# VH-VL binders against q9umr5, part 169

Target 1, 268 residues: q9umr5
Amino acid sequence: SYKPVIVVHGLFDSSYSFRHLLEYINETHPGTVVTVLDLFDGRESLRPLWEQVQGFREAVVPIMAKAPQGVHLICYSQGGLVCRALLSVMDDHNVDSFISLSSPQMGQYGDTDYLKWLFPTSMRSNLYRICYSPWGQEFSICNYWHDPHHDDLYLNASSFLALINGERDHPNATVWRKNFLRVGHLVLIGGPDDGVITPWQSSFFGFYDANETVLEMEEQLVYLRDSFGLKTLLARGAIVRCPMAGISHTAWHSNRTLYETCIEPWLS

## First folded at step 8 (VH-VL)

Design j28 (framework fv_dargistotug)
Fold by ESMFold2-Fast, scan of step 8:
Structure j28 (fold): chain C 268 residues (1-268), chain A 123 residues (1-123), chain B 106 residues (1-106)
Amino acid sequence: as target 1 above (268 residues)
Amino acid sequence: QVQLVQSGSELKKPGASVKVSCKASGYTFTDYAMNWVRQAPGQGLEWMGWINADTGNPTYAQGFTGRFVFSLDTSVSTAYLQISSLKAEDTAVYYCARNHRFGSPWYTYFDYWGQGTLVTVSS
Amino acid sequence: DIQLTQSPSFLSASVGDRVTITCRASQGIRSYLAWYQQKPGKAPKLLIYDASTLQSGVPSRFSGSGSGTEFTLTISSLQPEDFATYYCQQLDSYPTFGGGTKVEIK
């Protein structure tokens, strides 16, 4: 009698990437109903994150309604940001464990093969010119681009991450915080060998200052102000940090040792 | 049922101050931002800004910085608009309006409105 | 600051008429537009949000359509209580309202 699990994929991804994760869950928690949401797959993962949040919200409502005991979310990479917003905009979610697999919770600032494929001539130092335009904010990856050298532009132009992190005020901020705080456990997973999420500590709400020195979650203004509930969750004992070395970005959902160490304990 | 009840009309001289109240009922006051919207006689609607009902932090539209102050008292579920150094051009009906709960991630529509407070500034 | 232009600013109609009001935005606002009705001496009332979603309790004769920069409010069969001023409002940025359309009896 395990709670159902809902899986949300990442950038340029689909439900097919989670075959190994499903095998692991079936081995350790047989009978678990696992739904991998097949929305915004492949190229469609580039659609604005708020559009994705609306689509995923419509998909999770009937699943949550059928599980009065609660559900678990496993959200990979960009999908972790979708799940962050879902927990805030849903007045009636019944999520127990929110498991974030290497998601850029404070944003992304790094040159990766994914960005070079989309923007071949851009470097991390000049991508702000594209991402902080109205046109750029129509792409999901720009919704969480966080240039620490242009923080004023990020705060004013980010249509998604700055709002969901409470870095820019919003009329719904209080109800978003109240909704997010209903989560049972926030399980943060990531590691130094990811190779895509930059800085990797973004998966744990750490991020670069203007000198590119990483400040951890407890030093972030969003934590100190408790903008969306991180300080309250930590005080409640509801935040779990599970860093693991040796895992590349595309392997978080297919590594057995990671599953057994960081995911399995939270799938009641 | 949701209600926003505003204070009565005010007649003031130029240079005076006025404080308009908006008392909310029928919902959790701190869950919804309160907006202020002005309408000059015979004119359209002008959004003035909003106040976060939980934190008390105000945000003003560009034309309403300085003389206009948004505040609130959560213990009585009431929002306030104070206008200092009143001018004849401030003559208008002032509305409080609640932020829509299920609105978009951008700004908001106003699902419930106060009845309006007429502020007349004349010598 | 996004500008909204309503047309017409004034129209005369009879009970039973189909009435159409247009709202044009100075830049793309997706579907982030609402419509309000204001009767003389009263506060505005929300009719439609997200361009086409009818607010609870609003009669089905009211409908909205459009996306991007051009939007319309339609009243399929005008009733006596519908004689009012109608305003569009965008929420893609800090809220701005159109200039209003006054619907008067012929």
Scores: ipSAE 0.474, ipTM 0.756, lowest interface PAE 2.9, mean pLDDT 90

Design j29 (framework fv_dargistotug)
Fold by ESMFold2-Fast, scan of step 8:
Structure j29 (fold): chain C 268 residues (1-268), chain A 123 residues (1-123), chain B 106 residues (1-106)
Amino acid sequence: as target 1 above (268 residues)
Amino acid sequence: QVQLVQSGSELKKPGASVKVSCKASGYTFTDYAMNWVRQAPGQGLEWMGWINPDTGNPTYAQGFTGRFVFSLDTSVSTAYLQISSLKAEDTAVYYCARNHRFGSPWYTYFDYWGQGTLVTVSS
Amino acid sequence: DIQLTQSPSFLSASVGDRVTITCRASQGIRSYLAWYQQKPGKAPKLLIYDASTLQSGVPSRFSGSGSGTEFTLTISSLQPEDFATYYCQQLDSYPTFGGGTKVEIK
């Protein structure tokens, strides 16, 4: 039978958003046990990402313990960063496929409706003043704000993304890397028409340089230094890249063609 | 069983240097960061910094830059603290301590400690 | 740096007494606090982490509570081997310790 699937939602989201995804899984892999975690729903998704990681960790431990053959993770948007940290902090995870649906793996540098709600007069060029403060780091969206024009501030102030990417050193970095490397497959999904994740290549570990030119994963220091295992995973053949045009940010979990092309093959 | 065994006490004159060792056993040495914590006579605990066992990169707390050097020799599972240009104020018990296993930025607490090395600096 | 203030700095107690030690942080640290016991001439020993989680092998008479800026370590029935100095440590940023609380026999 099929390995259980655990789904982690994104910013201002809930389990209801995944009803189409569950239909697709049931059609192609009938009998799969799918658990959509309903922690940190709605406004609670603004809590600091390390708090969310702890909560989701408590929820996934019993699911993984009961599935000796392994589990799959499907993690959407901000949820992909939660899953990155889960795989690093759990020294006993048995995740086979980690499927990242349009998640800002190298960070975000672009305006969204969420940022306008929180900071209605701010432009992306000025958001670093808020996000890289102690107060700003109490909000999940600021935990992965990555201003390419203020990289020194990002490296020193980011309490989450800079640490989990190994861009700033941490006492647990070696154990985090070792734990992350246990993943069977890292399946990266995203595309140019997402409209929210900026740059969209952040979903594939690409990101802006100081001139806002996108450099792909293999040109990133994170990859070149193998800070948390990307180079090792790629050499092992464990990284899958599945870009698709024509899909907006809220449609990644409800597009049948995307499911069949990018997700279905990795659910055993 | 995890053990951290430190070198013996040292008596040094001002201006000399000292190198304290901390030998680890019972776990994979490169998987856990090593911290240094100082305790001056009759005083409390003071965190000095840590060293990344995989990269060898040290991080020093404010006040411990310059004269203090953290290093490792992974072939013998040993961490080192070297203090140069010793001052009377450096008189203290120096502890090595292992980082807690499970990771988040909050889990920099110390699950295993060495027995301590007394460094006395006097003329 | 986050400053930790322990009170009292010194406590005199008898075997069987209930002992409470407090630790106050200069800013909110959620539940990211650990407690250590140090006996004369010995290294510190981890008692409690994440404010209230007892380290394996530590007797159940030790308990921790609190969140935010106010934390307590309680020993429900003091034993002869519990006479020691106790330290709190925050884990929300670079580690800092409280000044210690020395618990001695009356």
Scores: ipSAE 0.254, ipTM 0.691, lowest interface PAE 5.8, mean pLDDT 90

Design j30 (framework fv_dargistotug)
Fold by ESMFold2-Fast, scan of step 8:
Structure j30 (fold): chain C 268 residues (1-268), chain A 123 residues (1-123), chain B 106 residues (1-106)
Amino acid sequence: as target 1 above (268 residues)
Amino acid sequence: QVQLVQSGSELKKPGASVKVSCKASGYTFTDYAMNWVRQAPGQGLEWMGWINTQTGNPTYAQGFTGRFVFSLDTSVSTAYLQISSLKAEDTAVYYCARNHRFGSPWYTYFDYWGQGTLVTVSS
Amino acid sequence: DIQLTQSPSFLSASVGDRVTITCRASQGIRSYLAWYQQKPGKAPKLLIYDASTLQSGVPSRFSGSGSGTEFTLTISSLQPEDFATYYCQQLDSYPTFGGGTKVEIK
């Protein structure tokens, strides 16, 4: 009698990465129907995030319709941003727990091997020139690139993250906020040893200021203005923070201690 | 059950002002932005801008700044379009239109429309 | 601004005909296009959004296709109530509309 679980993968990822997570769920919650969405795998994870949101929306509608008691979302890395948008654009979602596994909720500003593979001559300090162009916004990673030294460009050019976080106004902002607020629990997971998500506190809605000093969620304008409902969720007791040290970016879905501590309690 | 009901037609002289109303019912007024769209006689549709119904902040399309003012009264679920210093070229049917709930990352489609208000400016 | 060009501007058809209307954008807009129907003296009605998604309550004879710069609205079997002017609208940027296509009885 457990609610179904829907899993959304990350950048350059596939459903096969979640084998251990499925084993853990089966051990602690036997009989749970787990659907790992096999969309936008590998290089297709580079497609614009709004395109991915549309595709994932079509896939989750029948799953949610079959589960009147609700569903849980487990969304890894970039997939956590897809799930953020899904919860906002769906007027009728019945998500209980939204479990965000090391997702850059306030954006990404870090040099990684993924960026060097895509843009070999770029550095984090120069990527704003590519990402904040119309061409750059056709790539998912640029949709959540948040350069704290060019925040004006981020606010004006980000076609996804600035809008979904309410950092730039949008005609749908009020209904997106209302839809998002229907979530039962927002479970935020991340840690200092991730090595990819930069700053790692982005997974908890913290982010760099112009001096690269991390300001936590409660100091962010999006929280203070309650732009998409974080302040309301926190007041409701619906936000869970579960940081864990010692876990690298590719290990969040395969660490038993992490699962038992941060995920298992939220899979009713 | 969703309805947008606009005020009646107006006949004005050049230099006058007009205020068109759009009363919403059947939904929570502040959950949806309100747009204004103009259609000159025998012409196509022209988007004028939108107003955030939660904050009252308007955004105007190029060409609709200055003389055009979007406002609202949330207590009566009504949006307003005011045009000052009317010119003959302002003659058109003015529509209010609600955002579609799911759409583009930049803007949305218009799922419900008012019946239109004809504003005629003639000397 | 992104300009939308509709063709034809006028189309004459009979009940039961398959009608096709084209909308071309001055630059790529992916799938960010909607179609509206407007009858004389009435407000427009949303038919299709995201290029191909049919609005609730709209008959299945209406369909949309296309992406990038070329889009098509098709009415598979024209009915008497379908005689109207059809407009495309993009929302990749500030909304702009096509010039309209008037579908009249032959």
Scores: ipSAE 0.121, ipTM 0.609, lowest interface PAE 6.3, mean pLDDT 90

Design j31 (framework fv_dargistotug)
Fold by ESMFold2-Fast, scan of step 8:
Structure j31 (fold): chain C 268 residues (1-268), chain A 123 residues (1-123), chain B 106 residues (1-106)
Amino acid sequence: as target 1 above (268 residues)
Amino acid sequence: QVQLVQSGSELKKPGASVKVSCKASGYTFTDYAMNWVRQAPGQGLEWMGWINTHTGNPTYAQGFTGRFVFSLDTSVSTAYLQISSLKAEDTAVYYCARNHRFGSPWYTYFDYWGQGTLVTVSS
Amino acid sequence: DIQLTQSPSFLSASVGDRVTITCRASQGIRSYLAWYQQKPGKAPKLLIYDASTLQSGVPSRFSGSGSGTEFTLTISSLQPEDFATYYCQQLDSYPTFGGGTKVEIK
């Protein structure tokens, strides 16, 4: 009947956060097998993103193998970046819909309570000093820190985001692009009232230029160069953009209207 | 069947140039990066760099800037290593090697290797 | 660059012996290490990747262990075809190889 759904959580999060999402899926698509992965929960979500990708890959392989018709991914916040990399490193994924819930796909450049908890004396303007060090790159949040005023440091030091976005070359880039392009649909969800993801347009592959003016996806070099397949996906009609106002960062997985509008149509 | 076949051995005088070829077959050439690895007589393995087979962009290890040039011809699935102004210290077996698809999330190991090309530089 | 130091550089052993080769990294590389076997006149052959994962088709007498900066390759019962030079390679950054360990017949 319905394809299985795999859920990947975000920073300082766990499977418990998705109880409402599971209820909505059960109501509209009864019988759907939903697996919320209990890996890298809580403080373990601070582990380097590549380590998380490896762990999630091992967990999803048997689920995908048992679902020959395909699976759907719902990936929240930081989890959306894990899922981006997962789709690129897996030669054999059978993902139909990749649903990204308010994930900083082009990176993060904003002061948040999570950053202040981890780095209490830093501001967004000086966090590059910590994040672009070897020590800082051992923390997941620094793996997607994208300071638009220090783009040279970001390109050289980012061990994760610059590589998966094709902003710095990698020997596996072409294979990663080919694997990612096997996805059926890339469903991007986010909105201006999120309050955490900065800029919020990062969830739609937009980001700040050096003047902190947001440039949308189609103006990004990664799109124009088709570094990992965004231009190809858009051309085949596989990218869905679903912005919604009025939703805070911790509410994307528990808002019924958002579910019905942006998620439900992509669960077959 | 994946195979990397390299050109034959070369004997050159100091100051000459050499061009080593590595022809790939059995897979889509542009799907995998090609690496070059050197081994001087009686010595260990030394990674020289890689070339992106889709874009043609080379990346050189710090010791291999200037005289060493990686290039390719995608129409014949062949990668090339050119060494100019040859020196005695360039005497080595040169291997081409394909990146493995599974491995470190940072970088990878090499799953298929050419048979090696011996370049001897002597007066 | 991350430097890899192998010990010993030479090892004399007999068929049936347990052989242990060590690779030390100049900085932490987690589990991002591979082992290769090279026979005279031949290209290297991959044995182990990610410190402990055996490559398909490689005999079970080969095993790898370690993490961080200390890694070990073990051959539990040396066979005639195992006399070769062994190299470690790190995968944490631009590839670097250890100096090699030559395993010779006693």
Scores: ipSAE 0.215, ipTM 0.665, lowest interface PAE 5.8, mean pLDDT 89

Design j32 (framework fv_dargistotug)
Fold by ESMFold2-Fast, scan of step 8:
Structure j32 (fold): chain C 268 residues (1-268), chain A 123 residues (1-123), chain B 106 residues (1-106)
Amino acid sequence: as target 1 above (268 residues)
Amino acid sequence: QVQLVQSGSELKKPGASVKVSCKASGYTFTDYAMNWVRQAPGQGLEWMGWINTDSGNPTYAQGFTGRFVFSLDTSVSTAYLQISSLKAEDTAVYYCARNHRFGSPWYTYFDYWGQGTLVTVSS
Amino acid sequence: DIQLTQSPSFLSASVGDRVTITCRASQGIRSYLAWYQQKPGKAPKLLIYDASTLQSGVPSRFSGSGSGTEFTLTISSLQPEDFATYYCQQLDSYPTFGGGTKVEIK
């Protein structure tokens, strides 16, 4: 009946955060097999994103193999970037809906309490000194740190985001693009009251220019060059944008109205 | 089946140039990067760099900048290695080799190889 | 550059022998190592990737093991067609190869 759902959590998170989401799915689509991946929980979520991608890939392979009709992904916050990479590196994924819950798809440039916990003396203007070092790139948060004032350093030092976005060249870029394009729907969710993802439009592939003015997806070089398939997906009608105000970062997976509006329609 | 077929051996004098070809078949040429690896007589393997077969952008290993040029002709699924100002130390078998698909962005290995082109530089 | 040291540099063996070749990396490379076979006058052939995964079509007598800095290639029962030079290669950064191990017949 219903396709299985695989859930990937975010930074400093675990499967426990999705109790409400599972209840909503059970109410609207009874019998759906939902697997919340219990990998890289809590502090382990700080491990390099490519290491997380490998671990999550090993976990999703048997789930996808058992579901010939396809699966859905719901990927929250940092987990949305893990899922982006999974769709690119898997030659045989059968993902129908990829639902990205408030994920920093173009990166993060914000001075938040999470940042101060990890780097107490840092400010967003100075974090590039840490993040764009070899040591810094061993932390997941630095893998998607995108300082718009040091874009040259981001392009050269980002071991993850610049590569999956096609902002820096890679030998497998064409294959990664073809793999990503097999997705049925890319459902982007986010909003202005998130309070953590900065700019919030990063969840919709918008981001700051050098003057900290947000440019939307269609103005980004990654879209204009179709580096990993966004322009092709949009032309195919496969991108869904579902912004919602009034939702804080930790509430995307536990708000019933959001679920009914942005998630439920894509869980066949 | 996947095949990489290289041009024949070359005998050149110091200061000359040479252009080695590598014609691919059995797969979509632009789906995989092409690498160049050389092997001097009696020596081991040395990676020279790679070229993105879709964009045409080359990346060279240290020691292979300047005199070495990677290029493509996608209409005939062929990659090229050109060496200018040949020196005796350039004497080697030059292999083209296809990138294998993998999960990590900053490493690679080679699943299919051309048969090799011997370039001999002697006076 | 990550340096790979192979041992032995050459060995003599008979058909049916168990052959072990080692590859040591100058720094940790996790499991990002491949093994190649090269016969005289021929191009290398990929045998093993990710330290222990056999390439399609490679006989099961070939196996790889190890992680971090210590790796081994094992041929459980050497066949006539296995006499060749074997190379390890790391995948953790720009590719580098070991010096090779030549396996000769007795």
Scores: ipSAE 0.252, ipTM 0.676, lowest interface PAE 5.2, mean pLDDT 89

Design j33 (framework fv_dargistotug)
Fold by ESMFold2-Fast, scan of step 8:
Structure j33 (fold): chain C 268 residues (1-268), chain A 123 residues (1-123), chain B 106 residues (1-106)
Amino acid sequence: as target 1 above (268 residues)
Amino acid sequence: QVQLVQSGSELKKPGASVKVSCKASGYTFTDYAMNWVRQAPGQGLEWMGWINTDTGSPTYAQGFTGRFVFSLDTSVSTAYLQISSLKAEDTAVYYCARNHRFGSPWYTYFDYWGQGTLVTVSS
Amino acid sequence: DIQLTQSPSFLSASVGDRVTITCRASQGIRSYLAWYQQKPGKAPKLLIYDASTLQSGVPSRFSGSGSGTEFTLTISSLQPEDFATYYCQQLDSYPTFGGGTKVEIK
């Protein structure tokens, strides 16, 4: 009787990371069909995000078709951006709750061990040279690299995030907005102790200005212009913000208090 | 039923202007971008650019800036192509074509086409 | 811009023949290719998109294959109504079309 739940993992991740989340769901909503998608696992998570969106789209279509009452999405880290695009490119999705679990919705501007493995001599201040090249845009992490000191390069070169946020025009922008607006609830989760997502407020559509001062969602041009529907969703009462301190990046899907506070209420 | 209906053929002298219309029906006009594609006599297809039907913002292909202007009137679901300072080499059939909604993260296919408008420039 | 080269430019075939048209891209375009049919004096009609996905209402004798730089349109059993010029189109960047392949039924 509970709507099925589809889980989309993050960078260098796989379905095994969600074993605790599945236990929590089974305890509070017994009988829920939970599908953790085993696509783009491990190194394949570095593939361009639009390629991942296409693959995940093909996987979710039959799940959504079997659930006319709707489905829920739980999308972790980079997976939250995949789900953002899925909701925009599918004109027939039936998603009720989209639960974004510490995802860099406005982009990333911070060092990670994964970036250092790929680009060992780069600092966040010079990664724009790599990421905003055609070669760099073939890596998922560069698809949401958002350097606040080179916003003109980001707007021109981003093949994914600038388009899905409506920051650069696209022939499908209007239908992507209408499709995204069909979501029942946008549940945003994140926190200051994540340690990976930088700034952490990116999980709530906040981001750095050119002075690295964080501006919250309501001060962003994408919100003010309602480029993909955030202002409309907020006015509709469909955006839920659930920040929690004390949780590191790899612990969002295995913290019981986080689950009970931020996730459980949105699984019907 | 989706239809794109274009204005009739035009015969113009060099230096004149022409405005071709493309009236859409059977769908929500602002949901899909409109493209312009031309075909010179006996030649292949050449993409000219597109216009965002919600915002009115045009994007032109290389070679179609300056004399070519895309515009729209959403109240009548119509897109327009205006060509100023006509030259003999502008002689072609001009098509409007709707963006297919999916298929590419960068650009899409053209799923519905107008019947074409022949513009002939001769003295 | 990405250039598309079609071969052959012209072919003549009998009803029932298997016809193959090739489109080569100047650089990799993944599967971002469409095929169109254009009859004399008419607008193009979309046949195939995403290299191999048949547009609704298009007969199953039409099929597409390929990825990267080499793509093929196949008509498994040519019919009289298939007399037309066929164009490939890439959408990996600003759209460009191939030069066309004119198919004449003998």
Scores: ipSAE 0.428, ipTM 0.734, lowest interface PAE 3.2, mean pLDDT 90

Design j34 (framework fv_dargistotug)
Fold by ESMFold2-Fast, scan of step 8:
Structure j34 (fold): chain C 268 residues (1-268), chain A 123 residues (1-123), chain B 106 residues (1-106)
Amino acid sequence: as target 1 above (268 residues)
Amino acid sequence: QVQLVQSGSELKKPGASVKVSCKASGYTFTDYAMNWVRQAPGQGLEWMGWINTDTGQPTYAQGFTGRFVFSLDTSVSTAYLQISSLKAEDTAVYYCARNHRFGSPWYTYFDYWGQGTLVTVSS
Amino acid sequence: DIQLTQSPSFLSASVGDRVTITCRASQGIRSYLAWYQQKPGKAPKLLIYDASTLQSGVPSRFSGSGSGTEFTLTISSLQPEDFATYYCQQLDSYPTFGGGTKVEIK
């Protein structure tokens, strides 16, 4: 029998977006119990990420408790950051595969239609003024805004991403790392044609330096210091990288070739 | 099983130094940050700061820099609070307290506390 | 710094009474509030975290509620062992405590 799958959606999203994904799972792994969490849908996805983590944690605890052999997580876009935090704050998670679909793991630095809807007159170069304020940190998208030209402000003001990545110290950092390291596989998925996640390599823990040159995961201080376990996971053979070109941001959960190549092998 | 045991009471003169210890047992010492909280006689609780038990890096609340030093000895699972140039206003019960495991955006609450060490500064 | 104001600072109640203690924050702290009980001469004991979640081993007569800036600790039926001072603590930034509420049983 197959381990249950828990799905966490992204920004301005809902469970409906995963209809094709559920179809694919049913075709290749019939009998799999898939739970798509209906929390923080639509506009509520703008709520602070720590608030979302609390709500999703409450929902996943009974599912994990009923599956002693383990569960898989499929987490889309912003949802991948929620899942990162869940794995760190839960002492008893039994997640085997954590499948991250185009999530900004090192943050976001780019103009998107979503940002223009929220902050219509702001350019990416000026958004740090809003996002790194107490008011801005009440919006999920600002919780992972990472301006490479104001890294000092990011480290000081980010209430979520800088903490969960271990870029700023936290009293729970050591236990968060220990909990995260319990994951069986970290499956990272993303690609250059996403069009929303900027830089797209953020989905693979790469990010801009001060000159907007992308440095890959192995060159990041987060990795080199092993702040939350990336270096340990990679050494253990637990990190899977599955980049794919030709997929736009809203298509990661509805592309059959992507599913067969990057997701299907990690569902057991 | 989880215990935080602090050193005994101290009576010091102004200008002296004191070093309070907090020995942890029943858990992996480096998995949890250690906090210091003081309580002046008849007063409420005041958080002083915390120390990362894995790295030894301290963080101090406003007003507790300079004269106050957090340190640790991982080999004996012990955290220390040192206060230099003692003043009468430092008279208080000093508690060590462990972070609760559940995360928050910035800081957590305290699930286990030491029994307290009374430091009295008088001439 | 986030200020926490507790009311009342002192109350006297009989065994079996329902007791309510309020904690007000100077700014919104969501649900990031904990409650502690401190008996004379002893260290504080965690009662409630995340505003309403009861710590393991704490009697069910204790409950917490509230969010944002106004929080309440309730003891549904006061017992002799509940003689203590109660403190709220916020978790939204560097920890700060309320001034305490001393509960006396008579």
Scores: ipSAE 0.377, ipTM 0.705, lowest interface PAE 3.8, mean pLDDT 90

